VHH binders against Esterase OVCA2 (ovca2). Designs and how they scored, part 15

Target 1, 230 residues: Esterase OVCA2 (ovca2), of Xenopus tropicalis (Western clawed frog) (Silurana tropicalis) (a4ii73)
Amino acid sequence: MAATETPGAAQKRVLRVLALHGYRQNERSFWERTGALRKRLRGRADLITFSAPLLVPDPDAEPGAGDPDSLQDESRGWWFSNPEQNSFDAMEESKTCSGLEAPLDTVAKAFSELGPFDGILGFSQGAALVAIICALKQQGDPRFHFDFAILVAGFKSLSTDHAKHYQQPITVPSLHVIGETDRVISAAMSQELVSHFENPVILMHSGGHYVPACAPQKKVYWEFLDKFLT
Short names: E, the ipSAE of ESMFold2; O, the ipSAE of OpenDDE; V2, 0.75 times the mean of E and O plus 0.25 times the DockQ between their complexes.

## First folded at step 8 (VHH)

Design s16 (from s6 with E104Q; framework vhh_7nfr_2; at its last look DockQ between E and O 0.02; V2 from the best seeds 0.00; counts 0 for: pae O 7.0 > 2, placed apart)
Fold by ESMFold2-Fast, scan of step 8:
Structure s16 (fold): chain B 230 residues (1-230), chain A 123 residues (1-123)
Amino acid sequence: as target 1 above (230 residues)
Amino acid sequence: QVQLQESGGGLVQPGGSLRLSCAASGFTFSDYYMSWVRQAPGEGREWVSYISDSGRYTYYADSVKGRFTIARDNVKNTLYLLMDSLKSDDTAVYYCAKDRTTIQVYGSTYDYWGQGTQVTVSS
């Protein structure tokens, strides 16, 4: 018996998840850092990683030591809490930041050019931006269409112009992954972000600042994602 | 309408050098990240190098780091691959590829490929 296939017949069997890297990362380094997670999610979800628009300068770079064209692993960020220094610190309260127009436009382009997406995943500063995107989606922003969010080592932005995004509880189904020994984004900072979500699922692990994907964590990811596969 | 035309391939001895070119038309070349991808006989396509829209940032596969240099001329709408210290394992058809998106995305997101140029490294 000959098999025939219909051109353009595409059936969704695997969730597509847009993945936002953390501060000083990029699409390639984040792809590498999510290798274990991607392996655990094989057959359930595919991660699509892309780079944030802002270049994070290396203040320790030697003057004249390199050609800008030879920069291999460029460091990217979503916003700066200190735009005068082109730097970001999650613990820095700021009245003036680099703004969200560029990062939101970049994420909107990802949705437009690579979508549709079933969910969005963020790590560290990327997770903080995911929370803001969830708030914008809830407020009717047509650029962002997805059904769930996964926030790893997330935090509430301390930029005063971002406070408006936390004024209403976020109803997007969410999974929050928190490291008990995270020295970059403390568990308390992540718990503060969790408090702004309705009915959040929480995955606490004993490790630090990374995306966990060991066997116990796999079960929680699978249970969360399986709700969106049917 | 998008057209990518590679040239500069040929037969070269191990340790030799070649310069590949890709002439682009039918789209705003300066808005897109560009890649070089190769395919050895009977093998799948392997990503070689990636260059940002401005040309400011370049990336290389581990197998070619330190030997290959990717460059672009946005005025001439041309992509280049300068290949030094060529090895027999570099024997492949080399393709110029345009990214599908105007943002930097990991993995194969190409929506158009050139027809390729043959590079043979043999003594």
Scores: ipSAE 0.394, ipTM 0.756, lowest interface PAE 1.4, mean pLDDT 85
Fold by OpenDDE, look of step 9:
Structure s16 (fold): chain B 230 residues (1-230), chain A 123 residues (1-123)
Amino acid sequence: as target 1 above (230 residues)
Amino acid sequence: QVQLQESGGGLVQPGGSLRLSCAASGFTFSDYYMSWVRQAPGEGREWVSYISDSGRYTYYADSVKGRFTIARDNVKNTLYLLMDSLKSDDTAVYYCAKDRTTIQVYGSTYDYWGQGTQVTVSS
């Protein structure tokens, strides 16, 4: 009687997702901020966090008062809307943004060194960048290979230099997570970005400017991600 | 071939100081974060400190904060660890480790290690 080897439980493929942080965050702080989400996605998707290339000056950093004990958590940004001040404001209309070359190169390096990835996730400024990356991918940019995008507190960049990336509908499968009471990135701003995507999934939550991961949101995340596990 | 060679270990009394060096070759040293990791007898490897590619940013484990200083010379392709106020608990083999990536990534792993240098703190 040949012991029918029970077909080994097909090790459920875990999706790999590159995660882009918001303005004045970094790989560590964003990792912590996504803790709840990571827990909810356990066994389905892994988030990989990395730091943006630009250092954001701490306005409160008195020259020389570096408390040796203050783990000077480096604030990072993807681009500046005001390059002269090394600052970013999502509401600032800027004709002179710092170029996208540095942030795109950094993301490209992440894909190259840490990939392959199944998806990309962005938060706030990172989400805005993810939208641009989706457009570039669609245009045939060989640096970016992924199947889906998750945009949390996303918005359309107001930089004139970035306008070209929104001229064509973005066809990358996308999940947009929008806070109804978000005071940093308003729901209206996020909805504007949504309008540039084809067949977007929209997850609204009652909260503010954060990555939500409660039970209701979990269901939506799972439903979205399961489409890519098959 | 990537090579990391530690030196500067030895026997020192409690309260003493040591300077460790790590000579790096076989890669663009200035493009990578570098770390010191130590392993005490019978224990696992413990992260001690790391330094950014440019040397601008340094980080320390709580156990060594205020006592150890990590530095690098990108011209000489050398990593340093200045250890002051040494304690018996600092006794370990100290390893130089190269970060796997050229970008700052959470949970980044090391792809190359040195052979280690023994540090013994005893009265």
Scores: ipSAE 0.202, ipTM 0.579, lowest interface PAE 1.2, mean pLDDT 90
Fold by ESMFold2, look of step 9:
Structure s16 (fold): chain B 230 residues (1-230), chain A 123 residues (1-123)
Amino acid sequence: as target 1 above (230 residues)
Amino acid sequence: QVQLQESGGGLVQPGGSLRLSCAASGFTFSDYYMSWVRQAPGEGREWVSYISDSGRYTYYADSVKGRFTIARDNVKNTLYLLMDSLKSDDTAVYYCAKDRTTIQVYGSTYDYWGQGTQVTVSS
């Protein structure tokens, strides 16, 4: 007959987003390079950065020259387009890439040990892997459970072993961030990847190859993320 | 059951040396990054050093760089801290700590600690 009302309280809901770095980065360098974005997302989303499994050789390194107490000496990658040279080039067509078992296992460990995550974000090579993870999730892979993806400077892998992941439209809600002057991953490359997603949100920025966070960009990130705050 | 057992602490003079050990069991030691953390009397815990799962990469707090060396033996499942040029400020209980995760994540937390070993540096 009569009901008592619970007093209203301020709510705090912060999305957790797993963040995949680019080629030759690691968890610390990506944390640093996303500093501006993380500040703009304060109170809406937290980024969790982690390292890819493959060590990338430094072609300029001399034996014993590295700083043993610096993360700058530990460059990582998700896969190699040339496994004989332990190298990657986004424009290299290759059948014989290093495979995805190790990087997918590493991402799966992140979900298992650090999850749950509301979304996933990738930069450059990390974004290319995020797109493949979206396809795997859509096909029923139980390791990957999330609601949205953010793909910064993303591209479609040119490895023939990866072609199967682009056979069906990807329906995971997505935000694609594309640099108009990006000389590493051209806007055309990113737009080709976008064509594989249904209902993508696109953020164009005037800059090059980085994760943008200036004032006009923050509005697009906020509007996208707010759709998942329920 | 995860177990971490520190040993090798003791009383030393300033400028002296100690070698701490941490015997690990109950988990796959070689899968995890490991840390040394210390707590001085009346203070909070202070991170000292961190070592990668393979032992290839090591990290140190500024207060101990050049004086302390972290190492591990993945065959014996043992973590080490080689302490040289000890100062009175190094007086603390030293703990071996296991990272919660098997992957490299920024800002990771520890899920198990040893009982600690006392290091005292006094004249």
Scores: ipSAE 0.370, ipTM 0.735, lowest interface PAE 1.8, mean pLDDT 86
ESMFold2 (binder alone), look of step 9: mean pLDDT 81; pTM 0.816
ESMFold2, look of step 10: ipSAE 0.251; ipTM 0.668
ESMFold2 (binder alone), look of step 10: mean pLDDT 81; pTM 0.819
OpenDDE, look of step 10: ipSAE 0.021; ipTM 0.287

Design s18 (from s6 with E104H; framework vhh_7nfr_2)
Fold by ESMFold2-Fast, scan of step 8:
Structure s18 (fold): chain B 230 residues (1-230), chain A 123 residues (1-123)
Amino acid sequence: as target 1 above (230 residues)
Amino acid sequence: QVQLQESGGGLVQPGGSLRLSCAASGFTFSDYYMSWVRQAPGEGREWVSYISDSGRYTYYADSVKGRFTIARDNVKNTLYLLMDSLKSDDTAVYYCAKDRTTIHVYGSTYDYWGQGTQVTVSS
């Protein structure tokens, strides 16, 4: 073990946050979408992101159209609300879904291989999954160890298979980031998810479906994260 | 122990083609994303391409898109880079690299590097 020059070098000074992308994104596109946030959080938190396990079919793709020289990023998702069509719609109420085993196993593997993590962040479908992970952690699931959650453009899953995860208030400290003009996940949908968390911190912005990190928003992120720096 | 052995480099004229191979051993090859990385003399390492564990998706640096194709054979534990329309700027030592973890992370660190294979493109 190498000696350190910093007093209290054994203490954590930068939070590690596992970040879950939204539907039709991947680690590359989500890394780019969080660039402004990562810059604002420099020295306070590091974001670690990876691709969801499910391939989302391109609706414009032509099966058998020739050799696919893949020059484009693949679209990924955490679950399908319509498993017969391999599709997801946040407004679709469904009795069946593609299941959560694959996405939860993938996140658990990320905790095991890339951890430990201080927190978890999700965007859109990733934020909906973060809420479910918070509920599982609260139920004693040993795969998930973290102290806080940040949920950006989140929503409550309308799958009846997922209703059990919202039966008890979620006590994990949370920051909810909501866009007033979000046309993909309305503010009302995000507010519905907020209602399932105890003592949530809410950051409202005038924009649409993205991860905001302008100067007014950075202060809220900093104040939230500073509670977990030791 | 993890080993990566590159081959297939050589001297070619501009516009020529080469096929690089990387034989992998000492780990479960089919569980890891694999990459090609190159280094020109006196320069730092430049990422060229990566391929998912299943081989179903691939990514390329802008400098090689449309000219290079990455492929893998999980039965033979071999990674390939097919290089077409080679340019003098492609002159470098080409290394294959294994992701550190089975979960691919954008900007992740490579666990193992091969010895490299020299590609020289000259007129």
Scores: ipSAE 0.150, ipTM 0.579, lowest interface PAE 5.1, mean pLDDT 85

Design s21 (from s4 with Y57R; framework vhh_7nfr_2)
Fold by ESMFold2-Fast, scan of step 8:
Structure s21 (fold): chain B 230 residues (1-230), chain A 123 residues (1-123)
Amino acid sequence: as target 1 above (230 residues)
Amino acid sequence: QVQLQESGGGLVQPGGSLRLSCAASGFTFSDYYMSWVRQAPGEGREWVSYISDSGSRTYYADSVKGRFTIARDNVKNTLYLLMDSLKSDDTAVYYCAKDRTTIEVYGSTYDYWGQGTQVTVSS
């Protein structure tokens, strides 16, 4: 609101998009991984990113490696599908998860303190959380106000506690970005999530588990975002 | 009104140590990430260190890693920077900065700054 430009201005307003990283990432690594996308969207949309609240014990980390007083390289996550091991697997069905109160509160604070936002973007586990946030927004949750969602390598959470969020079709305008050779989140898993959205825009790319931003993908992002700049 | 007051700066020889403090008032200190930012004579501002609201997470610029330690006392509403193995290149005015947000955002926007405390490393 405060950042709204005068109607009829010659220049278009830049969209503000809240961006949620994937499992075992953090704000810094995700900022680095979205560099190509941010370049392609320059002048059209700005990505604002932040770290998820849960610390992930990284199984690839060397015991005792790194600076114990410096945690900037920490792996973060939004929830655990196995809370006893503090681990997450998108293919794991679980009756008990680590809960969504902390991640949803963190995202709500981002909306309140960094907002307003025009849209929300998620990657991998972050995209799964974006879908849940879209469902909550549609149910009237006042914490989440935005006009569109972009879900990159997204999937439907298999946690039983989250099944309630997929009971109604999600009408939030959405762009789903899916890698045909993604070996972490298969195209089929992402397509299952797509089925819960009404009138989704789909961007298929030949690559794997990453946020694509080559010239052909740029056109689809621009056409999607331009609907919210007018 | 938000107020940040730095102290502890001074003249120190290379290899020496200093402890900077920042007394915070006018906001719920325990809810916010806090930063130390420095500015050397004739240069722009350089981020030095960042600490989470609880103090459980700390981040450092590569130039100070292993030499500086950021800490906080949420009962006393005070932020600290413990500076060891000081070098001439550490000479700067050091500012306590309040993050605008209560969430972790690397390189986040600051809404309030202290007046600064001068650190001079010289023989």
Scores: ipSAE 0.165, ipTM 0.545, lowest interface PAE 4.1, mean pLDDT 86

Design s25 (from a5 with Y32R; framework vhh_7nfr_2)
Fold by ESMFold2-Fast, scan of step 8:
Structure s25 (fold): chain B 230 residues (1-230), chain A 123 residues (1-123)
Amino acid sequence: as target 1 above (230 residues)
Amino acid sequence: QVQLQESGGGLVQPGGSLRLSCAASGFTFSDRYMSWVRQAPGEGREWVSYISSSGSYTYYADSVKGRFTIARDNVKNTLYLLMDSLKSDDTAVYYCAKDRTTIEVYGSTYDYWGQGTQVTVSS
């Protein structure tokens, strides 16, 4: 045993951040895609990644990560906007969805089994779910205990079933990372989600649909995270 | 009572093959991420491979990628490691390990280890 507790010493030296992947990704592909960000955050925050519960039908012969081993990977998703086809489209209004019970239960298990967490980070569909989790936390849901959220290429769910989560401004401290040339989730869609948060921090980058971590973006992440370090 | 029982180890020459098995009981095997971990003489533990609860997703350490295959049979509650093109550096005690979590997490952590099975690769 090497653990010691000193009265008055900081309990939080490195922030722990639960990270939710995007549609058709999984814990491994998302860990690989966040390598640059994890390197930039070294010593400030650790990311913990895990897989969404829904299997996404994926007949793609070429792996998303460009890795031959990705042919063995399962494509995962948090919910389907078209449950009859097991598909998701962020741009179309959905009157029904596959429901949020399974994804919320999965995230709750992550908090229970891997926590405590200081923050939560989401990418694309994962960021849309993070916004809903922020709303639930604000409403007193005891499953979700965290101090901040980082939403990368996020969007407001167009499912009618999810509209209730946007009825009140979300007060959770938030960083929104938006790609000016994102062709999957347009900057306008991400800005619509931003409008539901109070006092959001915004990081715009010139790139597309990915988690950016170049030198200019590093400074914004550091400044945001430093507010939560003891 | 949780129990993990490994078998299939032995002495083989370089380039040989072995199939390791791990019989699991005392928990819901089909709900767990499962791993193989090895420990060479005088060395620390080295993670080798893990497999998702469904068996559809697998991941391997760079040292064994392309040579080893992890598989599971959720009906028989059994985990497998198919080892091909064995090298002297693969000599170790191989442990079946139960993940601490019921969800699929990168960098799996373990709350139970089997007794191990010895693999010796030598001419």
Scores: ipSAE 0.304, ipTM 0.714, lowest interface PAE 2.4, mean pLDDT 85

Design s27 (from a5 with I103L; framework vhh_7nfr_2)
Fold by ESMFold2-Fast, scan of step 8:
Structure s27 (fold): chain B 230 residues (1-230), chain A 123 residues (1-123)
Amino acid sequence: as target 1 above (230 residues)
Amino acid sequence: QVQLQESGGGLVQPGGSLRLSCAASGFTFSDYYMSWVRQAPGEGREWVSYISSSGSYTYYADSVKGRFTIARDNVKNTLYLLMDSLKSDDTAVYYCAKDRTTLEVYGSTYDYWGQGTQVTVSS
């Protein structure tokens, strides 16, 4: 049963965080890969995740991968750095990327239909998109309303079309989670993205390319999120 | 107006099989994840299974995994639930549900309910 309310007393609330997966992932694989984080955030924040709109071809797909009992899901991505090959590489410079209107429309639809959200979280390519969304929000884009961002293994897009989003410091409160031994997105690449944010909180861990949630990382997540709880 | 009409329920013996159908209208069926949910007498609603818009992804509650199969026919705008090895605990009204969004979201986000079809498993 509910307790007696007092005028002016804050109500207990759980933060809702929209979570954007990385390149070649989807809503199911990303849910599985965030299991440890979700357990650490239980009672503080709920993650809502969905699949990116672009289908990523798998040139190494096994001939027998169509088993109905298989857990092999479709690989999704937010944009391609090489639209002629339908591929993405964080180290590739490109003048024109494919599909950025589609990923932004997809995220806007998530805000409209699944919101409201208190924050946004991204991993790898998803984190790069979160940074762009933060810049758009700061510039007055009415589609994106949220109070904080968490960027895990993030990087700065090398698409010329995206350079405009990094011209001014991003003022959205942010937590940047960086792996010292990440061989996919180097710590230097993530630190380059951090340099475009005002007053960033940084969590360094000794691991590689994943979303960390061990006991030492839990304290940093909790301290960051508690600033947005009533 | 969204309409969902379930059918195929009935009385069966434990260990028996049933095939439920849900005829969908009033929306673009092929764009939405669909779910089956059930409600036993005097109890709350329990999610049973969901299927992606293409039919490529399926998920099941632990209580029915390995016994039930969800399927869809996007040409006929029909959702199916094939129920094998039925148990007395499967006795419930089974409802067809449409997701709130066309986005492929992890978990159940169903908003629209059908009228239901009664499944009774008794010896």
Scores: ipSAE 0.447, ipTM 0.767, lowest interface PAE 1.4, mean pLDDT 86

Design s30 (from a5 with T101V; framework vhh_7nfr_2; at its last look DockQ between E and O 0.01; V2 from the best seeds 0.00; counts 0 for: pae E 13.6 > 2, placed apart)
Fold by ESMFold2, look of step 9:
Structure s30 (fold): chain B 230 residues (1-230), chain A 123 residues (1-123)
Amino acid sequence: as target 1 above (230 residues)
Amino acid sequence: QVQLQESGGGLVQPGGSLRLSCAASGFTFSDYYMSWVRQAPGEGREWVSYISSSGSYTYYADSVKGRFTIARDNVKNTLYLLMDSLKSDDTAVYYCAKDRVTIEVYGSTYDYWGQGTQVTVSS
């Protein structure tokens, strides 16, 4: 029965940002991989990581070998572009995918159970899902309430089932972070996604496929986030 | 009324094994991620392991990976921890913890705890 603490008056507002990891990551690994960014955002924003719902099979696992949970207990994905093989490839055009019901439900539960959030951030496959969530929010989906999006190494899904989400310009304020040498999600792929957003802010960095946080880049994050502090 | 009751602790020699159980009631057990957390004397609580609501996904702290196995039985509403190759550093009170959320979140706070079961590893 005893409550340890009551909600206190907010003395300093820090933005709360829900963070969606990339393919084959999970909440723990993504929290660790965003350590540099979280350090640079202290006092402005807190990232809250969580795991995608789908277990990603180890393609090198022997059929029927051992305990599958021991082999696959950390790798997650938001959807599969090849549902027959439970796999994803950002360059794969697909008529069918594993569907968005489970990933959208998982994100919706994060909003209801861990929210409210001021913004949403995604990396790689997570960023592709964030873009779709932005489109859904814009259309009035009551599950998703936030003021801005940060899309790191984002791309437009090539699954036919997802095409409807790109039919109208997305007006959610957005920061797009693009790696010039990214060999997983090319700058061209990220720029194609950018073309679907109105008034996007773009942060280019010289690196590859990761979440950048060096000193010059933090200023772009800060200026973007400061627009939403009150 | 959420209740979590741990059992199966005891005294064991180094290299030995124990199986902990946690009987859960007062909530829809199969909807929630569950955890084992331990506390050695004079130490803070240390997360040991998580298991997804279905039991399909398991996660372990580096200190126990390869030695401990978490499992659940959603028919019996029971959480398990199989501890193998026990070391003196594993001596602690082990708690069963219910997460406040139905999805996995790094660093989640737990809303309900059991009373704990003592595990002592000594020669």
Scores: ipSAE 0.000, ipTM 0.182, lowest interface PAE 13.6, mean pLDDT 81
Fold by OpenDDE, look of step 9:
Structure s30 (fold): chain B 230 residues (1-230), chain A 123 residues (1-123)
Amino acid sequence: as target 1 above (230 residues)
Amino acid sequence: QVQLQESGGGLVQPGGSLRLSCAASGFTFSDYYMSWVRQAPGEGREWVSYISSSGSYTYYADSVKGRFTIARDNVKNTLYLLMDSLKSDDTAVYYCAKDRVTIEVYGSTYDYWGQGTQVTVSS
């Protein structure tokens, strides 16, 4: 009686998503903060976190656009709005931002070394960077290959150097997650960023500055991601 | 079963005001965006306004902006539309609509509708 080997359950393709943390976070802290989301995305998408290139010297420095609950250990940032002070504030208009070269190279390296990726996710400052990366991708930047973007607490960078990236509508499929009571990145700021995307999906939640992963959000994440599993 | 029941429609003169209500049941009302949609005779359904789950954010079509106010009471499971400075062009059947999820998707976001309430603005 030949044991009919039950055809191995076709391992459902799991999407790989590069996840960019917020200001004053790092790979570890952001991994922990996305625990709920990771759990919800199990079997559909895996988040890969990594640290931004810049060290934030004074964790006690006036809270810019950083997460107030960020771990003080090895605080990282993608760029500084005030290079002289090595600080970042999402509300600060900066004429001289530290160049995007360092953060972009860091992300590019992650794509190269940790990829391939199906999508990219950003939180807060990381989300702002993701938007720029989306713009670069659509312009044919060979460093960035992905099919979709998830922007949590995203905002438009107020750096004059970054303004060029918002001149054309961004066509990358995108999910924007916005907290209604977010005091770090206001819903209005996130909505402004949304206006630069074509056909964006917008997920509003009643909470503040975090990555939401409750039942209603889960459904939206699944629906969005399922489009890319086929 | 999801149920939406509109009320408050009627005949009003130009410049008048109405308050529409929508009683919701059969789902967790506070978890969903809600919308008002209207349909004039011979025309398609037009989005009028929507409100976030918590009520913190409201959005309006350009045609009603500054005149209409959408609100909700999550304890009473009720959606409201305050309509001021009504115009003849506001004449339509007004529907309460449940959004499919707590999202705004450009296009079709509604999964349930009420029966509608008639609003007629006529001198």
Scores: ipSAE 0.005, ipTM 0.291, lowest interface PAE 12.0, mean pLDDT 87
Fold by ESMFold2-Fast, scan of step 8:
Structure s30 (fold): chain B 230 residues (1-230), chain A 123 residues (1-123)
Amino acid sequence: as target 1 above (230 residues)
Amino acid sequence: QVQLQESGGGLVQPGGSLRLSCAASGFTFSDYYMSWVRQAPGEGREWVSYISSSGSYTYYADSVKGRFTIARDNVKNTLYLLMDSLKSDDTAVYYCAKDRVTIEVYGSTYDYWGQGTQVTVSS
């Protein structure tokens, strides 16, 4: 439901935020990883989580071992940087983008079937996709209607097919959450993505590759979100 | 016209087993995530389990994990819940629920429900 009202009582509007998980995650694991954030945002914003469409193979699985019919579809990704291996590495440069039309269609279905949304949130590869979606929205893509973006451990895609999305500063109001000790997506990689946004809000934390929700982060999230509650 | 018809409920002793079925029609069953949701007397609805459109991904509530198995047959358009080691706390009306959306979403996004089938675990 887009909005909830209490009959006979004044109630603040609760923001609806579509949340995009990171590489090798799914809607369940991302729901679990955002538990602290969701608790902290209770009464201000609701997160709606869903799974990316691409199955990510287990790289540690022995080739030819076991029954292929029993394979569980538990790890998802938005696109692959290496389509030959069906794998993704944020530091891998590639001229070929595999599967981007499918994830954009999946996000478009989420907007159409679960919307409207006030904002979009992404983590890791999901945050990289959120940046692309912000650029598409700015270019007039009618599939994506939202007012703000939150990008956690985000990075600039190294696919040459995505370079066009970074040509102009992205004017969508944005909050960038960066871990100083993140060993998956370095702070420098996230700062490079930040440079493509106009007037970004930046939240640095001392931790690694996760979605933070401690007292200092709560203050920044609340101040950012409160601008969209009036 | 979307229709969901549950069956297989009944009275069973603690420690017993039941198999619930849900016959689906009026939509492309193989495109949708499906859930089982239960409602105990005097309580709200509690989500029990869901299954992906292909059947390759399943998720269970902590209260039933290891005892219940959700399955589907996309050729027969039928959803199943295999219930083992039943407890008195499992007494409820069990509903088959169709997700509102064609994407895999966490949480309750249902647009259609069956009429329910009563499961009673007693004595």
Scores: ipSAE 0.386, ipTM 0.738, lowest interface PAE 1.9, mean pLDDT 85
ESMFold2 (binder alone), look of step 9: mean pLDDT 80; pTM 0.803

